# VH-VL binders against q9h9l3, part 36

Target 1, 176 residues: q9h9l3
Amino acid sequence: PRKMVAIDCEMVGTGPKGHVSSLARCSIVNYNGDVLYDEYILPPCHIVDYRTRWSGIRKQHMVNATPFKIARGQILKILTGKIVVGHAIHNDFKALQYFHPKSLTRDTSHIPPLNRKADCPENATMSLKHLTKKLLNRDIQVGKSGHSSVEDAQATMELYKLVEVEWEEHLARNPP

## First folded at step 1 (VH-VL)

Design se2 (framework fv_sotevtamab)
Fold by ESMFold2-Fast, scan of step 1:
Structure se2 (fold): chain C 176 residues (1-176), chain A 122 residues (1-122), chain B 112 residues (1-112)
Amino acid sequence: as target 1 above (176 residues)
Amino acid sequence: QVQLVQSGAEVKKPGATVKISCKVSGYSFTDYYMHWVQQAPGKGLEWMGRVNPESGETKYDPKFQGRVTITADTSTDTAYMELSSLRSEDTAVYYCAREGYYGSGSYTPDYWGQGTLVTVSS
Amino acid sequence: DIVMTQSPDSLAVSLGERATINCKSSQSVLYSDNNKNYLAWYQQKPGQPPKLLIYYASTRESGVPDRFSGSGSGTDFTLTISSLQAEDVAVYYCQQYYSWPTFGQGTKLEQL
């Protein structure tokens, strides 16, 4: 069986008016929730908007942060050949400028059985915070000081484990 | 339902001040910038400025700098545009418009208020 | 300021025919890092606020009919309506959002 990891990234605003999302932190956890990677990442472009309320990133975190090209190489070595779990994971892959095979990608924002267990419409895109509260009875992303990408990656893995057997069987029957 | 509802038409004399409101509903007020745009009768659109409702930070077009004040009240989910020292050439329809800056997709004003006509005449 | 210039100022097109509106920016609105053009198109009907049709030069806003399309890159942009319908009679504005927003002067589209 292939190894499985969960990822969550934080982005800051760069480019015109700060509207471009650039990678500024990445956390990766293993199946048991142990941290494999957690680094602040320095975008190659000037940061216009730290988006601190959501990202939790401040100017101090950019001091000695890992440059994007180096961080990307480290992250891709961890992800390559593994099943990668995330929530709205296309945003993370876009920020990494990375293509991960769909057959090895699991997006907890698009798993109908997971929504069904949460008493939510199967085709709706539910937030990580909502699914975690409904299914794990745990509050994440609390307060106004930003999200913890480690906490989010851990919650994402735990959510996937609730439907893993059912969903892997579905994917084997209906390859992406 | 995303809605931006503006206050009603105003008639002012030269030298007066006008304050227009834009009350929002159907989304998180602090997740979007709020822009104000002027449209003189029979003319095009002129950007005046914008506010970040979360921080209160503002940016204004130099043409309006010193006369325009844009504010946001997060307790009532309402943005305001105040224009002072009114002149006859300020006669226009004024629009509020929201702009996403985090996860919105468009990154340009997508939803607009219905407009408020301000007439400046003696 | 980035100056936006539209052409023509007005045009008349018969129902079912193609309408083409051009927009030029005084500076490039292409951001090299994401390869996106920060240009939008708006439709405005009399007595109504502007409605977003297209952003990033060619991405159609949700709910906008597929007869509307945007093209171009850098400084030269085009809005095309492949088959004019009566409801499309309006003034169309291009707008850059590479810097603080500036609009073109508008193009009035009338039914011939």
Scores: ipSAE 0.006, ipTM 0.552, lowest interface PAE 10.2, mean pLDDT 88

Design se3 (framework fv_sotevtamab)
Fold by ESMFold2-Fast, scan of step 1:
Structure se3 (fold): chain C 176 residues (1-176), chain A 124 residues (1-124), chain B 112 residues (1-112)
Amino acid sequence: as target 1 above (176 residues)
Amino acid sequence: QVQLVQSGAEVKKPGATVKISCKVSGYSFTDYYMHWVQQAPGKGLEWMGRVNPESGETKYDPKFQGRVTITADTSTDTAYMELSSLRSEDTAVYYCARTYSSSWYEGYYYMDVWGQGTLVTVSS
Amino acid sequence: DIVMTQSPDSLAVSLGERATINCKSSQSVLYSDNNKNYLAWYQQKPGQPPKLLIYYASTRESGVPDRFSGSGSGTDFTLTISSLQAEDVAVYYCQQYYSWPTFGQGTKLEQL
């Protein structure tokens, strides 16, 4: 059967002026929203900006975090051969230094029917928070202590399920 | 223990090509950039270029661009520096050195571990 | 390219005395957003490769003795050895990593 997971990563700022996004947490959930993976991840680079307001990452989370290379291996074992759902997922794959086949990738920030259901322009890139509120009547990313990647991955999977039948049929008839 | 072990001294004639190796151990080769630095006798340090072992991407100083080729072989955890059209002024000790940062820094960072150096002598 | 200039070219200091080496960059290596200076210091002894002493202008590398300290910001930097030991006789190099790495010409530190 269809093996599908949803992923959401939290990134911290590394490199000059903290402009580089480095993986610092990854959450993966299955089709029903059950957590398959959720770990804090230690970047190999010096963290310049924790971006705590968005990432929820603080220095204390890095003390016993899983080293990037080990975490990457664990994550790729879960993703390989599966349909992977994410929101603006290219950022997650970039942080993982990973190529996932486009035919097995679903990006909820680029699904026109999803935007249409939310009364948004089909070609606009809408935030996960906005789509989740509009379509699931749920508030995520609440407060100033940072986002929960588990919550975001769960919301992403639920959003995809709203358009899954329509979108899979579209992809079968009109491959990208 | 982290080690960068370079190949032995070379003696070349003008116009020849030299290829120097830098074999790493004690860490994950693909998680760090590898740089090459030239030091002429009694002179300072000159950066030549670097490679990202994971992607094979290279960056070179314009002074050496066109004559230098830096490569990485992940199957043997070895970086190489090849310098062509050798001139007497290329006589120098050549060092490999790693940067702690992954590919996200473009490899431009402080160099925490260095190889022992390889002396290349260019003479007729 | 950022040009790194050290002064003096050579310096002789008695054991137990303070040694000061200066480094100037042709343009700022400070990122105002993170307030970090992308400047490192290396020590090189005859017949040996360079050894990292200091990065981000003032952060001492693990295993480097407390007598070594770095200071400065923007374009002017200083490496200080508070009390010279015989083993500190070496050539010292500054290096910027704000862009393509460039090194100063080196300062030779000798014992008086």
Scores: ipSAE 0.000, ipTM 0.454, lowest interface PAE 18.3, mean pLDDT 86

Design se4 (framework fv_sotevtamab)
Fold by ESMFold2-Fast, scan of step 1:
Structure se4 (fold): chain C 176 residues (1-176), chain A 122 residues (1-122), chain B 112 residues (1-112)
Amino acid sequence: as target 1 above (176 residues)
Amino acid sequence: QVQLVQSGAEVKKPGATVKISCKVSGYSFTDYYMHWVQQAPGKGLEWMGRVNPESGETKYDPKFQGRVTITADTSTDTAYMELSSLRSEDTAVYYCATDLKYGDYPGYFDYWGQGTLVTVSS
Amino acid sequence: DIVMTQSPDSLAVSLGERATINCKSSQSVLYSDNNKNYLAWYQQKPGQPPKLLIYYASTRESGVPDRFSGSGSGTDFTLTISSLQAEDVAVYYCQQYYSWPTFGQGTKLEQL
């Protein structure tokens, strides 16, 4: 009954010496992998460190970026009431300054059956890149120009689909 | 007792390279960033860059990037600042500086070396 | 790339009188999470390295006399010497450490 989306965010360094992670891009895809949202987002604070090697974000992306307050409103309208899938999704929700109900949250970094299918220890936190390679035979986050949050969100949804039936059944018996 | 002791004054010709040392005592060298600051005669302070002595990671101000190299030798607890392609405008006192207060590396400086005068003249 | 601008460039004050030095940052150095301003003040006398006076805009460094105080928030900061002493004749610098460190151009404080 509830619709499902997958999210991935990119953060830049703000605050003293760039130690704070601030939202700078967000991508949201639907169950089929179609893009529902993909915007560069301008933090309200000065960007100290673009973290380009990981984030893929450069100064040029900030020129036409959506201000944080506006982007947050748009994103929350998409997420509210839906099952939200992500990888280490607590980081994304923290950057959004948002609480999403645990019962509607699916974190592919903490799904034991997914690790089992990848021949990894069930309690290990495996990277999105590793799980995607092992289970989907696809290389993501290739090169040194930073990650694509669209690509990451799409991979995250596809990974969840591999365990969806068994994990939803588990959650129905063991509600969060 | 914390001390930052710099090498002595240098006189160089234009086009030369200078390498200045800053020897540390009284604290754990690898736990704190070491910064370098330039001060031309009668002028203000300009941050040049810093090194993380534990990792060797450096950050430089764009004004000096390409000419400055900052390094740390953990076996001797000594930081170095090397400036190449010297010009008369590089005549300045150079300071090493660090922040030892509470170890969060905020970038203000509670300890300074005594300074090293570098004179670039023909 | 935070630019620090001090005013005035030079200031002459009589002994026992109040001295005020201003510092402006091109963008806010206030970190909202801990509500601290990442701004420091230094004193430099001829032939000596700078000496830290104030950090986090208003916290006095240990051993610095009570007559020195810092105030301000965001982009506008002031260093105040409530009653000038002869030993206070020096150049004063503000510095931000919200980003990579940048200094103001300095204010030369002289006895009138």
Scores: ipSAE 0.000, ipTM 0.473, lowest interface PAE 16.1, mean pLDDT 87

Design se5 (framework fv_sotevtamab)
Fold by ESMFold2-Fast, scan of step 1:
Structure se5 (fold): chain C 176 residues (1-176), chain A 123 residues (1-123), chain B 112 residues (1-112)
Amino acid sequence: as target 1 above (176 residues)
Amino acid sequence: QVQLVQSGAEVKKPGATVKISCKVSGYSFTDYYMHWVQQAPGKGLEWMGRVNPESGETKYDPKFQGRVTITADTSTDTAYMELSSLRSEDTAVYYCARGAYDSSGYYHELDYWGQGTLVTVSS
Amino acid sequence: DIVMTQSPDSLAVSLGERATINCKSSQSVLYSDNNKNYLAWYQQKPGQPPKLLIYYASTRESGVPDRFSGSGSGTDFTLTISSLQAEDVAVYYCQQYYSWPTFGQGTKLEQL
């Protein structure tokens, strides 16, 4: 079948009052959870708010970080032509300034069978932390030092694998 | 200038569903989260959840998960809170409240509140 | 979930005297990168919605009288009314917004 990867990005605040989300870290894992890419990324604009409590990004991580244009090229080479799994993945694609085909995109925040398995309403948007605890009995995004994008990408892939057969069959019958 | 106007009081039987509206004016509806807060008679405030009117994304408190649905209609600048499988313990005043956020979704204080909608659940 | 605990549950204060309400969070609501405490205080009078008084633990909302002040950091916070006025009789709530919002149980302030 088509190759599949999971992605999770961390963003920092740039622009007026830090309102713009700019890519500052990206992690990509393969189907088995092995890391294919994990780099800190230097935004082209001044960082106003590191959002460290959630992003885990600190000023020290920007030293020798990969410039955005170079990182984007590397990331897109990995994503192109693959099924890409993420959670609220539109935010990651926006930060990457990238359009990935809907037919090759899997968003674990918008998969009704996954919510059903978690005993949640099919139309609700559940957090990655909630779904991971409910379905995998694992706590992620713990503590105050920020999220691990590697941990989040790995959890996202494992969640998708729980519904993969059912959801791929659904998509084959109901192409987006 | 900023106003949040909620729909009127409701009386429902146990097991019914209620849907409350919150119409906004005086600001850009898509620039703020809309939160919903429950207050049982003589009790404190309990956060139920919020919607991002721009994306339709919702987050709910686990206590209400499975029974609450929060939506936003950008064509009418109106947010909705629907609560199903009503029981007597759901008798409460329900408030909509506006909260700023940054692009990462960080929460802020709730600066403007609707007048409240009393929902009474009784046989 | 972050649990918010207020003390006392109720207090009575004479007009012109100082009122002090405390709020404790089960974990720190201080965001280290911007050095802000994600804590707000609200006033609620009977039959009315809550009104925002203080945000970021110590920043007074526009239009709120100078007699209201907030202080504290991390897990321990205080709302002070320096000289009680009759219109200040209300229930006061603290709220964290560091995570999904949670409120304290409320403190009822009465005129002695």
Scores: ipSAE 0.000, ipTM 0.457, lowest interface PAE 17.7, mean pLDDT 87

Design se6 (framework fv_sotevtamab)
Fold by ESMFold2-Fast, scan of step 1:
Structure se6 (fold): chain C 176 residues (1-176), chain A 122 residues (1-122), chain B 112 residues (1-112)
Amino acid sequence: as target 1 above (176 residues)
Amino acid sequence: QVQLVQSGAEVKKPGATVKISCKVSGYSFTDYYMHWVQQAPGKGLEWMGRVNPESGETKYDPKFQGRVTITADTSTDTAYMELSSLRSEDTAVYYCARSPRDYGGYSWFDPWGQGTLVTVSS
Amino acid sequence: DIVMTQSPDSLAVSLGERATINCKSSQSVLYSDNNKNYLAWYQQKPGQPPKLLIYYASTRESGVPDRFSGSGSGTDFTLTISSLQAEDVAVYYCQQYYSWPTFGQGTKLEQL
């Protein structure tokens, strides 16, 4: 049987006008929500915009951060061969400069049954915060100090568990 | 509608080789594994092996390893099971059955072909 | 090699009554990482191939009537038909897919 993990990344702005999203933190949890990885990551490019309101990342976190190349290697060793759950996960994979097979990827922002359970349009992209409140009755991403990628990864795994049986059956019959 | 259609019944002599086909329609052949299962008269079901039509990779039950060869032809959407050195104990109905890819593991089977009776006489 | 043992070998049940079939595995088929039991149930009528009823021990296949249910975890599993219909007379098989697939010997369900 194949292992399943959930991932959430935080990005900072690099490049011209801070418009490039560069990986600055990554959290990975197992099926039960236990933390397998949680590190601040130093981008190879100069940080123009910390995006602290959303990322929770401050200059102080970069002082002891793991360099991108090293962190990427560690993260990919955890993800390879596993089913990876995320929310709008293409953004995380892009920041990691990584291709994960679509057959092993589960994106909670694009699971119609999950939206249906939340009384939302099946084809809409709903925020992690909204789905978590509606389906788990839990408030995440609270306050002004930025998001916790651990909290977000844990919520994402729990959301997927609500539709796991139905969605795995669907994917078995309708491979991506 | 998904269909698995197997070739017709065969009568073979001991020592011969039989090759059974399973033609699929109604789905993408390379997106699922194809398995072969033996059912001897009055007995239960025995898994023989499977093929990944996309790669040609096969896995076999040790009991049949060396005598069974499972292949897939993506140009005709057809899977094959070849059993050599036939014995009277090989008299059975042989089924092809589709499974989802459990990403290197094993799975449940749905749908199944109609079955092919192979009789090994004297 | 995981050995699957069903009980009873055969049973007869009146129409409308409950039928219960048991399946035991020689090793646990519960995968702790995803908390799923790698166990399926099939129905086979004479002259027909097996038909999938249940997978992951308790998930009913689409199109399978609500009267069929699966339960159990680890090594001990049950298939229940809450109210027997005439069309339910068949041989039932359990199958594990935790390792290379193995099937139980089958349970023949007859109408009284």
Scores: ipSAE 0.000, ipTM 0.476, lowest interface PAE 17.9, mean pLDDT 88

Design se7 (framework fv_sotevtamab)
Fold by ESMFold2-Fast, scan of step 1:
Structure se7 (fold): chain C 176 residues (1-176), chain A 124 residues (1-124), chain B 112 residues (1-112)
Amino acid sequence: as target 1 above (176 residues)
Amino acid sequence: QVQLVQSGAEVKKPGATVKISCKVSGYSFTDYYMHWVQQAPGKGLEWMGRVNPESGETKYDPKFQGRVTITADTSTDTAYMELSSLRSEDTAVYYCATEYTSGWDYYYYGMDVWGQGTLVTVSS
Amino acid sequence: DIVMTQSPDSLAVSLGERATINCKSSQSVLYSDNNKNYLAWYQQKPGQPPKLLIYYASTRESGVPDRFSGSGSGTDFTLTISSLQAEDVAVYYCQQYYSWPTFGQGTKLEQL
């Protein structure tokens, strides 16, 4: 398929002692980095740990957040049939309780040419922050508000575009 | 038999620091969280924090965060609770208590074994 | 934080009679995936540390007499002593461990 989007999700801790990661924000951007979706999402379970330092989520964001089932439906309508780009994207799909075909999934934490361009070991899983600084000369995930899933999704798309031609050719010859 | 033995009573001046020990015997120190609980004279129980002896990770109640430090020494099977900038309202019995936990199924059990308590008196 | 509230603050019961202590949590302590309530009950006698009686709302700790029972789910819990013995005179605390541990204010049980 021609259309490509990038996704980044923020999770909060639910369940006993906050050990379960539950979806609390999702951002989706198009190929050019324009925002297609960005909503705070209310988990069906009580939030034990907001994980604010990383998630950027606070109690105020939950007041008019979209309930999980509704948000999930909206998100899946955007993702279905598209090439979906993410960083460590299996975590996002797990939080969405969603299976996306491997043939349409691009994970910037597992693209060897991308690590090669960043002068990193090809078998290492590098953070989004490190790859963005090294390859785009841009600092993300800074400041006091935690991570911005919009910023992360935009950076993820830009990183993928650096290796898109090479990686799509590889996938055409070696289907997943 | 599982047993927790705490250090003896302390009398401190306002502004001082106290460090209480809790020595574990009878089972694997790293299979349990170690909690610390405060009980002021004639009052109820207040959780202060806990340590995971296996990782050294700590969690504190916000009321005590900044003044309390909880540590574990796996070489001596001993947990410690250090409380700084002591005030008269810190006069209390301090208990250590274990909670069985496993990383395999995320089940937790109540605080099953308790130390005998350590009385800390802060004299003005 | 999850606030735990006990009722009554104190009660007096004659030997051999039933004692009932209630505990309410400000938020559910039931984890739906394993259907467990993360709620414990403790007994504390003067000069002694608390003793765990019940965990997961209704499971008796090893060595605890069967006259002690726990019931309830979600936000409302009860500790029952079916036939009071003299040794049961104590303060009883409920405690949630779904989030960071919080205790109820305690219920003082006295012999009438």
Scores: ipSAE 0.012, ipTM 0.581, lowest interface PAE 9.0, mean pLDDT 88

Design se8 (framework fv_sotevtamab)
Fold by ESMFold2-Fast, scan of step 1:
Structure se8 (fold): chain C 176 residues (1-176), chain A 121 residues (1-121), chain B 112 residues (1-112)
Amino acid sequence: as target 1 above (176 residues)
Amino acid sequence: QVQLVQSGAEVKKPGATVKISCKVSGYSFTDYYMHWVQQAPGKGLEWMGRVNPESGETKYDPKFQGRVTITADTSTDTAYMELSSLRSEDTAVYYCARFGSDYSGYPTDYWGQGTLVTVSS
Amino acid sequence: DIVMTQSPDSLAVSLGERATINCKSSQSVLYSDNNKNYLAWYQQKPGQPPKLLIYYASTRESGVPDRFSGSGSGTDFTLTISSLQAEDVAVYYCQQYYSWPTFGQGTKLEQL
């Protein structure tokens, strides 16, 4: 009934010794995998560690990046009132400093039927890369230059679609 | 809105183990570290350790290392602090605390009401 | 770890008068990249948990009266109460959060 989107964010390290995760890129795709949003985002704090091996973020990406406050406003307008799908999505919401209603949130790292289809323990937290390879026979997050948040958001949506009917029925019977 | 509610007072004998709970509400449990702080009667505050509820990663002060175990249960939004091999000097009020995060740039801190643990023979 | 030392251990001040509490860290808690001091001040009354007053050495927490102010940088910090009120009688602690948190030993503030 509600429109559905999938999100994936990349974070860089800020604060003392780069221990704080700050939003540096966000990608949002619709149900069909079309890109609705994909921007590099400039954190309000000094970037100590680009975490490039995982984030794919480099200094050049920050030159014309959208300031955090503006990007956050744009992203929240897209997410509000929609079912939002993500993988370990709490990290994305934390980076956005945003609360999304639990009833409209779908986390592919915590859906027991999805793990069951992948022949994994139902209560284990499996990586997006593993589930995508096992269930979609597709390799993501390949190489040493960091992840593509567009690729990750698209994979996340496709994974959710595999269990959508079963999981929505479960949530209707067991509201979060 | 934000609340940290701890379990009730405990009386233990030397050598026993105590496990204290801290149930949170009013915020996303995985967004902040949960810290534990000890305060002996009439004394100051000593940080014991913290857990990242998101990952389960822990960090302990060396003074308590080996005797303290801090855990988080995200299904119940509850943090736990377990202290083993209790001694009389462990008699103290124990607090769970959500210290401010550097992420937002201005921390807002919350503390539990405290749990008195008395170790006596 | 970083050792925090407060002075004095106790202080008696008349209502309406200024109270000053000092805190020294064993190493700098100033982070040069953002130019912030990772130092906080807490107030604790008997039977209650500590309450955050000041963070980043001089930023007052929401709801804290403007008579409370923090100052200092690097290793030397001060908490000032410009005009003592009866409800300010408490123990005050400084805390660094530059590394894993450590507290000062506390300063007991009494009404003279």
Scores: ipSAE 0.000, ipTM 0.453, lowest interface PAE 14.9, mean pLDDT 86

Design sf (framework fv_sotevtamab)
Fold by ESMFold2-Fast, scan of step 1:
Structure sf (fold): chain C 176 residues (1-176), chain A 121 residues (1-121), chain B 112 residues (1-112)
Amino acid sequence: as target 1 above (176 residues)
Amino acid sequence: QVQLVQSGAEVKKPGATVKISCKVSGYTFTKYYMHWVQQAPGKGLEWMGRVDPKSGETKYDPKFQGRVTITADTSTDTAYMELSSLRSEDTAVYYCATGRYSSGYYPFDYWGQGTLVTVSS
Amino acid sequence: DIVMTQSPDSLAVSLGERATINCKSSQSVLYSSNNKNYLAWYQQKPGQPPKLLIYWASTRESGVPDRFSGSGSGTDFTLTISSLQAEDVAVYYCQQYYKTPTFGQGTKLEQL
């Protein structure tokens, strides 16, 4: 029984033409969906594109945001040694400039039993919005004002719980 | 440029184990799933299972589960299929095949040449 | 498992005539979100591995002659050879890749 958390991050565009994705918000929830961490994060580089339609990040959120270096330390303290659940989680780890062991990582965009339950192509990458609607009958990422990373992290944990027993047994028999 | 080269024909007795290799070249081995397909003489194609060479994760058809083991060695860009407790009904040509798709399944656009396994007493 | 059923089991067609092979899936292989049918067709000649002809139900693989065409959606699919040539004598298989792959039983195409 290892402790388990779910994470979701929001990124903004930095660097030339806003092409670099930099961490601007991170939410972490526990197994029951309770929020362990939720902070706006100030990138070390100038923000060129807030990507507000998807990130929900606006200039006002950056005024008292936690500097990246400090936020990263806080986040890694929470993730270290735990099973970390996410959706397309490689993007989150990349934004954190962090390596998490494969044996402790669960990516709901790459769990075949989850897609099977949703009547989707088994190993295809399905969006969090689609899986959540199909399996939990909940609408997330509604409207055009950006996503809630708390809502996304909570949905991700609930999706994983639907296949947890089956998937953990699979991983025990087929270690990554 | 893309090639899947399988090991040579095998003759085995009932109850034995066979292990077939599939060496790939001309693409990034870890990018796509590697599949194994069985074809009994004069019969159709049956999917046995696949491995994700990047993660080592495997998925097997229930008909073969318990007897088949599919593995990948990223240091040599080689996939393996091991079938145990051989029966005469396992006499077949075995193919490795890649569905070149970054996520999920894709039609098999590249195939190995096939390996004939004969199980006889 | 998605069961794939082909018809007919065998077919004899004269050179230059149209050949039609049908494939039925036990459940829909159309994914509504991308509007694609996860259906492929293969040609296999004796002593050779299968060769991909068509994917996404109707897209011809590079190098495949235009006399080969695929049609259909959902559960019912057809492979058509508009004008049979001698080199087309082979066994043809349909395959779904919506879930773990399954193949039809095959249709043997012979020259009449």
Scores: ipSAE 0.000, ipTM 0.491, lowest interface PAE 14.4, mean pLDDT 87

